# VH-VL binders against Probable Brix domain-containing ribosomal biogenesis protein, part 34

Target 1, 157 residues: Probable Brix domain-containing ribosomal biogenesis protein, of Methanosarcina barkeri (q467k0)
Amino acid sequence: MLVTSSRKPSARTRTLCKLLSRFIAGRCMTRGKMGMQELLEFAEGGPLIVIGEYHGNPGELSFYDEAGELLFSLRFTDWYSKELDSYWFSGIEPKLAGQGEIAEAFKVFFHFQRVENDKIDQLPPSSTLIVVGENDIDFMGSGKSLFKLNLRGFKKY
Short names: E, the ipSAE of ESMFold2; O, the ipSAE of OpenDDE; V2, 0.75 times the mean of E and O plus 0.25 times the DockQ between their complexes.

## First folded at step 19 (VH-VL; framework fv_iratumumab)

Design t50b (from j3 with light chain S31N; at its last look DockQ between E and O 0.86; V2 from the best seeds 0.80)
Fold by ESMFold2, look of step 19:
Structure t50b (fold): chain C 157 residues (1-157), chain A 117 residues (1-117), chain B 107 residues (1-107)
Amino acid sequence: as target 1 above (157 residues)
Amino acid sequence: QVQLQQWGAGLLKPSETLSLTCAVYGGSFSDYYWSWIRQPPGKGLEWIGDIDHSGDTEYNPSLKSRVTISVDTSKNQFSLKLNSVTAADTAVYYCARLNYEGYFDPWGQGSLVTVSS
Amino acid sequence: DIQMTQSPTSLSASVGDRVTITCRASQDIDNYLAWYQQKPEKAPKSLIYTASNLETGVPSRFSGSGSGTDFTLTISSLQPEDFATYYCQQYYSYPLTFGQGTRLEIK
């Protein structure tokens, strides 16, 4: 899975591209002058996430299938925990928890193992987890929030 | 905890190339961008550029024609080269981590580079 | 390029004083502004991020405020260890830029 950004990204967008790709065990790539067809070629038949900006800040994720069709998008504001400073990403795919339209879209897009909310405390300490809530998406590692996307909108195409 | 240690370049003559190296300890090298920042004596701070483990760089346009930042991922190190130095390039040079918020923390100890006038 | 302008450029104060340092951006930078403290012969130390959030371990006498173009750093009761130079830095867009600094000296 490939994560990239709009052209000429800000520092915050570049760092979110890297962070998100590491969390989901994917790849991060600099957009440069590339168009959609070139991005799909670099994705090598895998799906694609594009981080969009509003006034220099990351504020949108756009999710494309392997054919380049836009499936859905999220609008958000970002938040980062100090727990990230000491965190080591293992490259293991996260598990997915939560319910609702976004959780279902994530299940179909990522194919991560789904975990029931009451089973989360039983996961190994090394587990990474995406928790889709009503107002945010919480990206957790070692039982702690690492970063969040505070939701502002969701659109299916 | 993440720590940065830097070394290289001390006293240079005009037209020489400045070369500094920074090593990263106690943290993930591949998960962040790494920056060079300089401070002329008695003056403010100037961001030079950043790089990640894959070689993805961004440069200050004011220095872009003379600067190269490079990385050695096997050693968790990144380096600064600044060509054709003059007395105006005399400064303390710092390496620093660009954190996910977009500012710098932590910083290296600093390296004074003096270019004779 | 976004120019960051600090005021005052230098300031003399006594222990116990309340001091305010300002930073103005040449364009709207939302709240993407950090404050640093730098003591002689030391690297800068992060104090405040996102205009108003205090870094962990920074004394509560430090505070930050502002958004858009006008920002302030306040030290509510100056201590001996607070005599230093203070810099603001925007991280709204590249190139990342700093204010010229405010030197805070003992009166």
Scores: ipSAE 0.768, ipTM 0.906, lowest interface PAE 1.3, mean pLDDT 91
Fold by OpenDDE, look of step 19:
Structure t50b (fold): chain C 157 residues (1-157), chain A 117 residues (1-117), chain B 107 residues (1-107)
Amino acid sequence: as target 1 above (157 residues)
Amino acid sequence: QVQLQQWGAGLLKPSETLSLTCAVYGGSFSDYYWSWIRQPPGKGLEWIGDIDHSGDTEYNPSLKSRVTISVDTSKNQFSLKLNSVTAADTAVYYCARLNYEGYFDPWGQGSLVTVSS
Amino acid sequence: DIQMTQSPTSLSASVGDRVTITCRASQDIDNYLAWYQQKPEKAPKSLIYTASNLETGVPSRFSGSGSGTDFTLTISSLQPEDFATYYCQQYYSYPLTFGQGTRLEIK
């Protein structure tokens, strides 16, 4: 999986690209002047996530398939925990928890193992978890929130 | 905790190239962007540029034509080169970590670079 | 580029005083603003981030407020160790820019 950005990303957009890619055990790159075709080639046939900006900061995730077709998009504002300062990304794929359209979209896109809400507390302490809530998507490590996307919209194409 | 230590030549003549290096200790080098900031004597702060472990760089447009920031991932170091220096480039130069929020923490100890004929 | 303008450039105050420093952005930067404290021959130290969040270990007498273009740093009761130069910095967009600084000196 490849995570990339707008052509002229802000500091926060660059940061989110780095963190998101590491969290999902993917790759990150700043888009620069690359077009969609180049991005798809760079992704080596894998899924593509593009971070769009609103008001000069990350505000949208667009999810593309191997053919470059837009599958769905999320509108959000980002939030980072101080816990990130001491957290080590293991490179292991996260689990996926939550319900609803976004959770289903993530399941299809990422193919991460699903975890039921009532079994989250049974996960190993070193586990990473994406929790899709009603109002946010929480990226958790070692039982702590690392960064969060506060949802503003969802569109499926 | 993360600590930054920097070094490099402190006295230059006009037209020479400034060269500074910053080493990162006690933290994940690959998880952050690393920045250079300078401060002329008695004046404010100016952001120069940043880089991450993959070589992704961003430069201040005011200095872009003369600045090169590079990284040595094997040593957890990043460097600053500033070409064609003049007296206006006399400043204390700081390396710093650009944290996830977008501000700088921690900072190196600073390096005074004086350009004089 | 986003220009950051601080006011005043310098001010004198006494221990125990309430001090307010202003930072104005040339455009709307939402709340993506940090405040730093710098003492002579030392690197700047972060005080406030996201306009109003107090950095870990910073005394509660420091506070930040504002959004959009106008921001303020307030010291509710000035202490001897607070005499320094203060800078604001926006991280709304590149290039990252600082205010020109406010020197807080003892009266």
Scores: ipSAE 0.804, ipTM 0.924, lowest interface PAE 0.6, mean pLDDT 94
ESMFold2 (binder alone), look of step 19: mean pLDDT 93; pTM 0.946

Design t50c (from j3 with light chain T50S; at its last read DockQ between E and O 0.91; V2 from the best seeds 0.84)
Fold by ESMFold2, fold request of step 20:
Structure t50c (fold): chain C 157 residues (1-157), chain A 117 residues (1-117), chain B 107 residues (1-107)
Amino acid sequence: as target 1 above (157 residues)
Amino acid sequence: QVQLQQWGAGLLKPSETLSLTCAVYGGSFSDYYWSWIRQPPGKGLEWIGDIDHSGDTEYNPSLKSRVTISVDTSKNQFSLKLNSVTAADTAVYYCARLNYEGYFDPWGQGSLVTVSS
Amino acid sequence: DIQMTQSPTSLSASVGDRVTITCRASQDIDSYLAWYQQKPEKAPKSLIYSASNLETGVPSRFSGSGSGTDFTLTISSLQPEDFATYYCQQYYSYPLTFGQGTRLEIK
């Protein structure tokens, strides 16, 4: 799985690319002048996420399949917890929780193991988890929120 | 907690190349971008550029023609080279972590580089 | 490039005074602004991020406000250890740029 950005990303976009890729156990790559075909080759048959900017800062994720077809996008504002300052990423894929269109899109896109909401508090403390809520997507590690994408829109293609 | 220790440079003659190295302790080197910032004596701060473990860099356009930032991921270190120095390059040079918010925390202890006139 | 201009360049105040330092950006930077404190012979220390959020361990007498182009750092009751130079920094876009600094001297 490859995460990249628009060309000439801001500092926040570059750091989100790295953060997201580490959380999902994927790779982050600088877009540069690359077109979609080159990005798909670097993804090595895996899917692709592109971070888009709103007025120079991250505000959109676009999800492409292995053939380069845009599947869906979401608009957001970002939030980062102080827990990130000392967090060590394990490289293990997260589990997925939550309901609704975005959760179903994530299930199909990521193929992460899904966990029912009432079982979340019984996961081992070392678990990483993406929780799709009504108003945000919460990226959790060690039982705490690490960062969130506060939802501003969702679009299927 | 993350700590940065820097070394190198010192006294230089005009036209020489400035070289500094920063080592990262107590945190993940691969999860962040790492920056160089300088401060001429009695003056303000100037961001020089940043780099990550893979060599992905961004440079201040004002210095880009003379600056190279490099990384040694096996040692959790990154380095600054500034070519063709003049007295105007006399400054305290800091390394710092670019955090996920996009600002700097923590900072290294600083290295004074003096270029003779 | 986004130019950051601080005011005043320097000021003197007494322990217990309320101090206000301003920072103006040459264009809208939303709230992507940090404040740093730097004491003589030491590296800068982050105080505030996102214009108004206190960094961990920073005393509550420090506060930040503003968005867009105009930002303020306030020290509500000045203490002797607050003698320092203060810098704002935008992280809205590259190149990352700092204000010229405000020297705060304790009378």
Scores: ipSAE 0.774, ipTM 0.909, lowest interface PAE 1.3, mean pLDDT 91
Fold by OpenDDE, fold request of step 20:
Structure t50c (fold): chain C 157 residues (1-157), chain A 117 residues (1-117), chain B 107 residues (1-107)
Amino acid sequence: as target 1 above (157 residues)
Amino acid sequence: QVQLQQWGAGLLKPSETLSLTCAVYGGSFSDYYWSWIRQPPGKGLEWIGDIDHSGDTEYNPSLKSRVTISVDTSKNQFSLKLNSVTAADTAVYYCARLNYEGYFDPWGQGSLVTVSS
Amino acid sequence: DIQMTQSPTSLSASVGDRVTITCRASQDIDSYLAWYQQKPEKAPKSLIYSASNLETGVPSRFSGSGSGTDFTLTISSLQPEDFATYYCQQYYSYPLTFGQGTRLEIK
């Protein structure tokens, strides 16, 4: 999977691109002047996540399939934990927890293993987890929140 | 915890090229963007540019034509080159991590570069 | 480019005083504003981020407020170790820019 940015991303958009790609064990790149077709080629047939900006900073995730069709998008505000300063990514894909249409969309898009909420505390310390909540998406590592996306909107196409 | 150590020549003549290097310890080099900032004596701070492990760069437009930032991923190092220096380039140069919030932490110890004929 | 203007450029105060430093952006930068403290011959140290979040290890006498274009750094009761130069920095957009600095000296 490829995570990319807007054409002229802010510092926070660039860093989120890197963080998100590391978390999902994918690749990242700043978009620059690349069009959608070029991005798809760079993704080598894989799906694509584009970080859009809201008021000059990251505020939207758009999810595209292998054909370049927009599947769904999320509007959000971001939050980062100081736990990130000491966290080391293992390169292993995260698991997915939560219910609802966003969780289902993530399941279809990422194909990450699902975990029941009552089994989250049984995960190995090295595990990463995406928890889709009603109002936010929590990106967890070692049982701690690393960063969150506070949901402002969801659109399915 | 992440620590930065920097080094490079401190005395230059006009028209020469400034060259500094910063090494990253105790943290993931590939997970962040890394920046250079300078401060003329008795003056404020000026952001020069940043780079990540893949070579993705952003430069201050005021310096873009003369600045090159590069990385050596095998050493967890990134470097600054500034061409055609003048007295106006005399400053303490800092390397720093650009964190996910968008500010600088931590910083290197700084390197004084003096340009004098 | 976004210009950051601090006020005042310098001020004198005594231990125990309440000190306020202002930073103004040339355009709306939401809350994407950081404050730094710099002592002589040392690198800047981050104090506050996101306009009002206190950095880890920073004394609670420091606080930040504001959004949009007007921001304030406040030291509720000045301590001897607080005499330094303070800078604001916006990270709303490139190029990243700093205020010109505020030198806080002992009266």
Scores: ipSAE 0.930, ipTM 0.961, lowest interface PAE 0.5, mean pLDDT 96
ESMFold2, look of step 19: ipSAE 0.771; ipTM 0.905
ESMFold2 (binder alone), look of step 19: mean pLDDT 93; pTM 0.948
OpenDDE, look of step 19: ipSAE 0.835; ipTM 0.933
ESMFold2, fold request of step 20: ipSAE 0.732, 0.733; ipTM 0.898, 0.898
ESMFold2 (binder alone), fold request of step 20: mean pLDDT 93, 93, 93; pTM 0.944, 0.946, 0.945
OpenDDE, fold request of step 20: ipSAE 0.928, 0.918; ipTM 0.961, 0.955
ESMFold2, last read: ipSAE 0.704, 0.662, 0.713; ipTM 0.892, 0.878, 0.891
ESMFold2 (binder alone), last read: mean pLDDT 93, 93, 93; pTM 0.947, 0.944, 0.946
OpenDDE, last read: ipSAE 0.906, 0.924, 0.920; ipTM 0.953, 0.959, 0.958

Design t50d (from j3 with light chain D30S S31N; at its last look DockQ between E and O 0.85; V2 from the best seeds 0.79)
Fold by ESMFold2, look of step 19:
Structure t50d (fold): chain C 157 residues (1-157), chain A 117 residues (1-117), chain B 107 residues (1-107)
Amino acid sequence: as target 1 above (157 residues)
Amino acid sequence: QVQLQQWGAGLLKPSETLSLTCAVYGGSFSDYYWSWIRQPPGKGLEWIGDIDHSGDTEYNPSLKSRVTISVDTSKNQFSLKLNSVTAADTAVYYCARLNYEGYFDPWGQGSLVTVSS
Amino acid sequence: DIQMTQSPTSLSASVGDRVTITCRASQDISNYLAWYQQKPEKAPKSLIYTASNLETGVPSRFSGSGSGTDFTLTISSLQPEDFATYYCQQYYSYPLTFGQGTRLEIK
């Protein structure tokens, strides 16, 4: 899958694009002047995530299916842990935990393996995990939060 | 932890090309953008540009016509070339990591580049 | 381009003093502002990010505040090792830009 940004991204948006793509074992690409059809071609039949700066810098993720249909969007503020300084991404897709409409949207979009909260401790030490909570989405590696998206809104299309 | 070490350049004559290289140790090269920043003697800091492992660059418009930043991912290194230098390009040049917050940490040790008049 | 203007350009103070340095952006940058400390012949060192968060290992006598266009770095009780030049930097938009610096000298 492909992660990109709106046009003319800030430094924070460019770095989140790279970070998110590494976490989900996807690819990151600079948007430039590309339209949706070009992005879908670079995605090579995979889904697409676009990081936007609406009401934030960055401030929005938009999730598109393989046909370019906007499925849902998240508005957020971002937070980054110092644990990232020493973290090495495995290239293995993360597992998904949590409940609610965002967790279900993620399941449908990513197809990551779901893990019940009481089984998280059974995961290998190097595991990566997306934990969908009520107020945030926690991107975890090696048992620690690496970064979070503090939720400000969710919209289905 | 992550450390940057830089080398190259030194004393140049006008019209020559400035060339500096920065090596990254103790961290993931592919997970960040890497920057060049300069500081003329007794003056403030000027961001030159950044690059990632794939060659994705952003340049300061003030220098864009003369600057090339490149990467050698196999060596965890990135380089600065600045064409057609003049005395105004005399500065200490730093490499630095652009972190996920969007600011610079850590920095290389700095390289003084002097362009003769 | 977003211009960052620091005040004062230079100041003298004694050990133990409370010092305040300001930085003003030419447009709203939210809180995307960092402060750096630089000593002679050394690279800048990050002190504060996102206007008010201390970098790891930075003494608690340093603090930052502000949002929008007006930002402040405060050193509550100046120590001998704090004599340096301080820079603010915005990372709201490209090109990334720095203030002109504030040189803090011993009186």
Scores: ipSAE 0.801, ipTM 0.910, lowest interface PAE 1.1, mean pLDDT 91
Fold by OpenDDE, look of step 19:
Structure t50d (fold): chain C 157 residues (1-157), chain A 117 residues (1-117), chain B 107 residues (1-107)
Amino acid sequence: as target 1 above (157 residues)
Amino acid sequence: QVQLQQWGAGLLKPSETLSLTCAVYGGSFSDYYWSWIRQPPGKGLEWIGDIDHSGDTEYNPSLKSRVTISVDTSKNQFSLKLNSVTAADTAVYYCARLNYEGYFDPWGQGSLVTVSS
Amino acid sequence: DIQMTQSPTSLSASVGDRVTITCRASQDISNYLAWYQQKPEKAPKSLIYTASNLETGVPSRFSGSGSGTDFTLTISSLQPEDFATYYCQQYYSYPLTFGQGTRLEIK
């Protein structure tokens, strides 16, 4: 799974690319002059996430399949916890929790193991978790929120 | 916590190449971008450039033609080279971590580089 | 490039004073601004990020405000250890740029 950016990404877009890719146990690259075909080749047949910018900073995630077809997109504002400054990623895929269209889209796209809301507290402390809420997507590690995407829009294609 | 330690030559003649190295301890080298910033004596701060473990770089356009930042992932180190130095390049040079917000923390201890004929 | 201009370049104040430093961006940078404190022969230390968020361990007498192009760092009651040089920095876009600094000295 490859996470990439716009052609001229901001510092925050670059860092979000690294953070998101690490969290989902994927890879990150700065897009540069690469077109969609080159990106798909670089992804080695895997799915693709493109971080788009809004007002010069990260504000959109676009999710593409192996053929380069846009599946769905998210508009968001980002939030980061100070816990990230000392957090160590295990490289293990996160679990997925939540309900709704976005949660279903994530399930189909990522194929992460789904966890019921009432069983989240039973997860090992070392676990990472993506919690899809009504107004945000919470990326959790060690039982703490590491960063969040505050949802501003969702479009399924 | 993350700590940065830097070293390199402090005295250069004009036209020589500045070379500094920064080592990262106590943190995940692959999780961040790492930056160089300089400060001429008695003056403000100037961002030089940054790099990550994969070699993805961004440079200040004012210095791009003379600057090369490189990384040694086996040592958790990154380096700065500045070609064709002049007196204007005399400064304290800092390595620093570019955090996820986009500001610098923590910083190295700084290295004074003096260019004098 | 986004130019950051601080005001004043230097100021003198006494312990207990309220101090205000301004930073102006040449364009709208939203709230992507950090404030640093630098003491002689030391690296800068982050104080404020995202214009108004206090860094961990920073005394509450420090505060930041502003959005768009005009930003302010305020020290509500100046302490002896606060005499230093302060810098703002934008991270809205590359290249990353700093203000020219504000030197806060003892009156």
Scores: ipSAE 0.743, ipTM 0.919, lowest interface PAE 0.7, mean pLDDT 95
ESMFold2 (binder alone), look of step 19: mean pLDDT 93; pTM 0.946

Design t50e (from j3 with heavy chain S54E, light chain S31N; at its last look DockQ between E and O 0.88; V2 from the best seeds 0.76)
Fold by ESMFold2, look of step 19:
Structure t50e (fold): chain C 157 residues (1-157), chain A 117 residues (1-117), chain B 107 residues (1-107)
Amino acid sequence: as target 1 above (157 residues)
Amino acid sequence: QVQLQQWGAGLLKPSETLSLTCAVYGGSFSDYYWSWIRQPPGKGLEWIGDIDHEGDTEYNPSLKSRVTISVDTSKNQFSLKLNSVTAADTAVYYCARLNYEGYFDPWGQGSLVTVSS
Amino acid sequence: DIQMTQSPTSLSASVGDRVTITCRASQDIDNYLAWYQQKPEKAPKSLIYTASNLETGVPSRFSGSGSGTDFTLTISSLQPEDFATYYCQQYYSYPLTFGQGTRLEIK
């Protein structure tokens, strides 16, 4: 799975690309002048996430399948925890929790193991978790929020 | 407790190449971009550029033709090279971490580089 | 390139005073602005991020405000350790740029 951005990303967009790719055990790539077909080749048959900018800074994620079809997009504002300062990513794919339209889209897109809310406490200590809530998506490690995307919109295509 | 330690450079003659190295301790090198910033005497701060563990760089356009930032991931180190220096390049040079918010924290201790004219 | 202009360039004040330092961006930068404190022979230290958020461990007498092009750093009651040079920095777009600094001196 490949995470990339617009061609001339801001500093915040570059750092989010890196952070998201590390959390989902994927790769981050500088887009340069690449078109969609070249990006799909670098994704090596996996799906693609593109970080879009709103007023010059990160504000949108666009989710493409392996054939380059846009499946859905999210609009957001970002938030980062101080817990990130000392965090070390395990390289293990996260588990997925939460309900609703976005959670279902994530399940289909990522294929991460889904965990019922009442089973979250039973996860191994090294687990990472994406929790889709009503108003945000919480990216958690070792039982603590690491960063969040505060939702501003969702669109299916 | 991320800490940055820098070394190199010092007194240079015009046309020489400035070379500085910064080492990162107590944190993940691969999860951030790392930056060089300079401060001429009596002047403000000027961002030079940044790099990550894979060599992905951005440079200040004003210095781009003379600057190279490089990385040694096996040692958690990154380096600054500035070619063809002049007296105008005299400054304290800092390394710093570009955090996820987009500003700098923490900073290295600084290195004074003096170019005679 | 986005120019950051600080005012005043220098300021004399007494312990206990309230002081205000301003920073103006040449373009709308939303709230992507940080403030730093720098003492002689030391690296800058982060004080404020996102225009108004206080860094961990920074005393509550420091505050920041503003959005768009006009930003303010306020120290509500100066302490002896606050005499330093202060810089703003935008992180809206590359190249990342700093204000020219404001030196705060004891009167």
Scores: ipSAE 0.759, ipTM 0.902, lowest interface PAE 1.4, mean pLDDT 91
Fold by OpenDDE, look of step 19:
Structure t50e (fold): chain C 157 residues (1-157), chain A 117 residues (1-117), chain B 107 residues (1-107)
Amino acid sequence: as target 1 above (157 residues)
Amino acid sequence: QVQLQQWGAGLLKPSETLSLTCAVYGGSFSDYYWSWIRQPPGKGLEWIGDIDHEGDTEYNPSLKSRVTISVDTSKNQFSLKLNSVTAADTAVYYCARLNYEGYFDPWGQGSLVTVSS
Amino acid sequence: DIQMTQSPTSLSASVGDRVTITCRASQDIDNYLAWYQQKPEKAPKSLIYTASNLETGVPSRFSGSGSGTDFTLTISSLQPEDFATYYCQQYYSYPLTFGQGTRLEIK
């Protein structure tokens, strides 16, 4: 999986690209002058996530398949926890929890193992988890929220 | 906790190249962007640029033509080079971590660089 | 570039006083603003981030407010250790920029 951004990303956009890629055990790259075809080649046939900006900061995630087709997009505002200062990214793929259209889209896109809400407490302490809620997507590590995407919109193509 | 220690030459002549290095201790070098900021004596702060462990850089346009920031991941260090220095480049230079929010924390101890003929 | 303008450039106050420093952005930066405190021969120390959030360990007498273009740092009751220079910094977009600073001196 490859995470990239707009051609001239803000500091927060660059940061989110790094964090998101690390969390999902993927790669992050600076977009630069690369077009879609070049990005797809760089992704080596894997999924592609593009971070778009809103008001000069990260505000949209666009999810593309290996053919460069836009599958779905999320509008959001980002939030970061102070827990990130001491957190170590293990490089292990996270699990996925939650219900609804976004959760289903994530399941299809990432192929992460799904966990039922009532079994989240049974996960090992070292586990990473993406929790898709009604109003946000929570990226959790070691049972703590690391960063969130506060949802503003969802569009499936 | 993360700590930054910096070093480099403090006295230069005009047209020489400024060279400073910052070492990162006690934290994840690969998880952050690392920045240089300078402060002329008695004046405010100016952001110079930043870099991550993969060499992704961003520079202040005012200095871009003269600035190069590099990284040595094997040592958890990053460096600043500023070419063709003049008296206007006399300042305390700080290395700092650009945190996830977008502000700087922590900072190095600072390095005074004086440019004089 | 986004210009950050602080007001005043310097001010004198007494211990116990309420002090307010203003920072104006040349354009809308939402709430992506940090405040720093700098003492002589020391690196700046972060006080406030996202316009109004106190950094860990910062006394509650410090507060930040504002959004868009106008921001304020307030010290409700000035303490001896608070005499320093204060800077605002935007991280809305590159290049990252600071205000020119406000020097807070003893009256």
Scores: ipSAE 0.667, ipTM 0.895, lowest interface PAE 0.8, mean pLDDT 94
ESMFold2 (binder alone), look of step 19: mean pLDDT 93; pTM 0.946

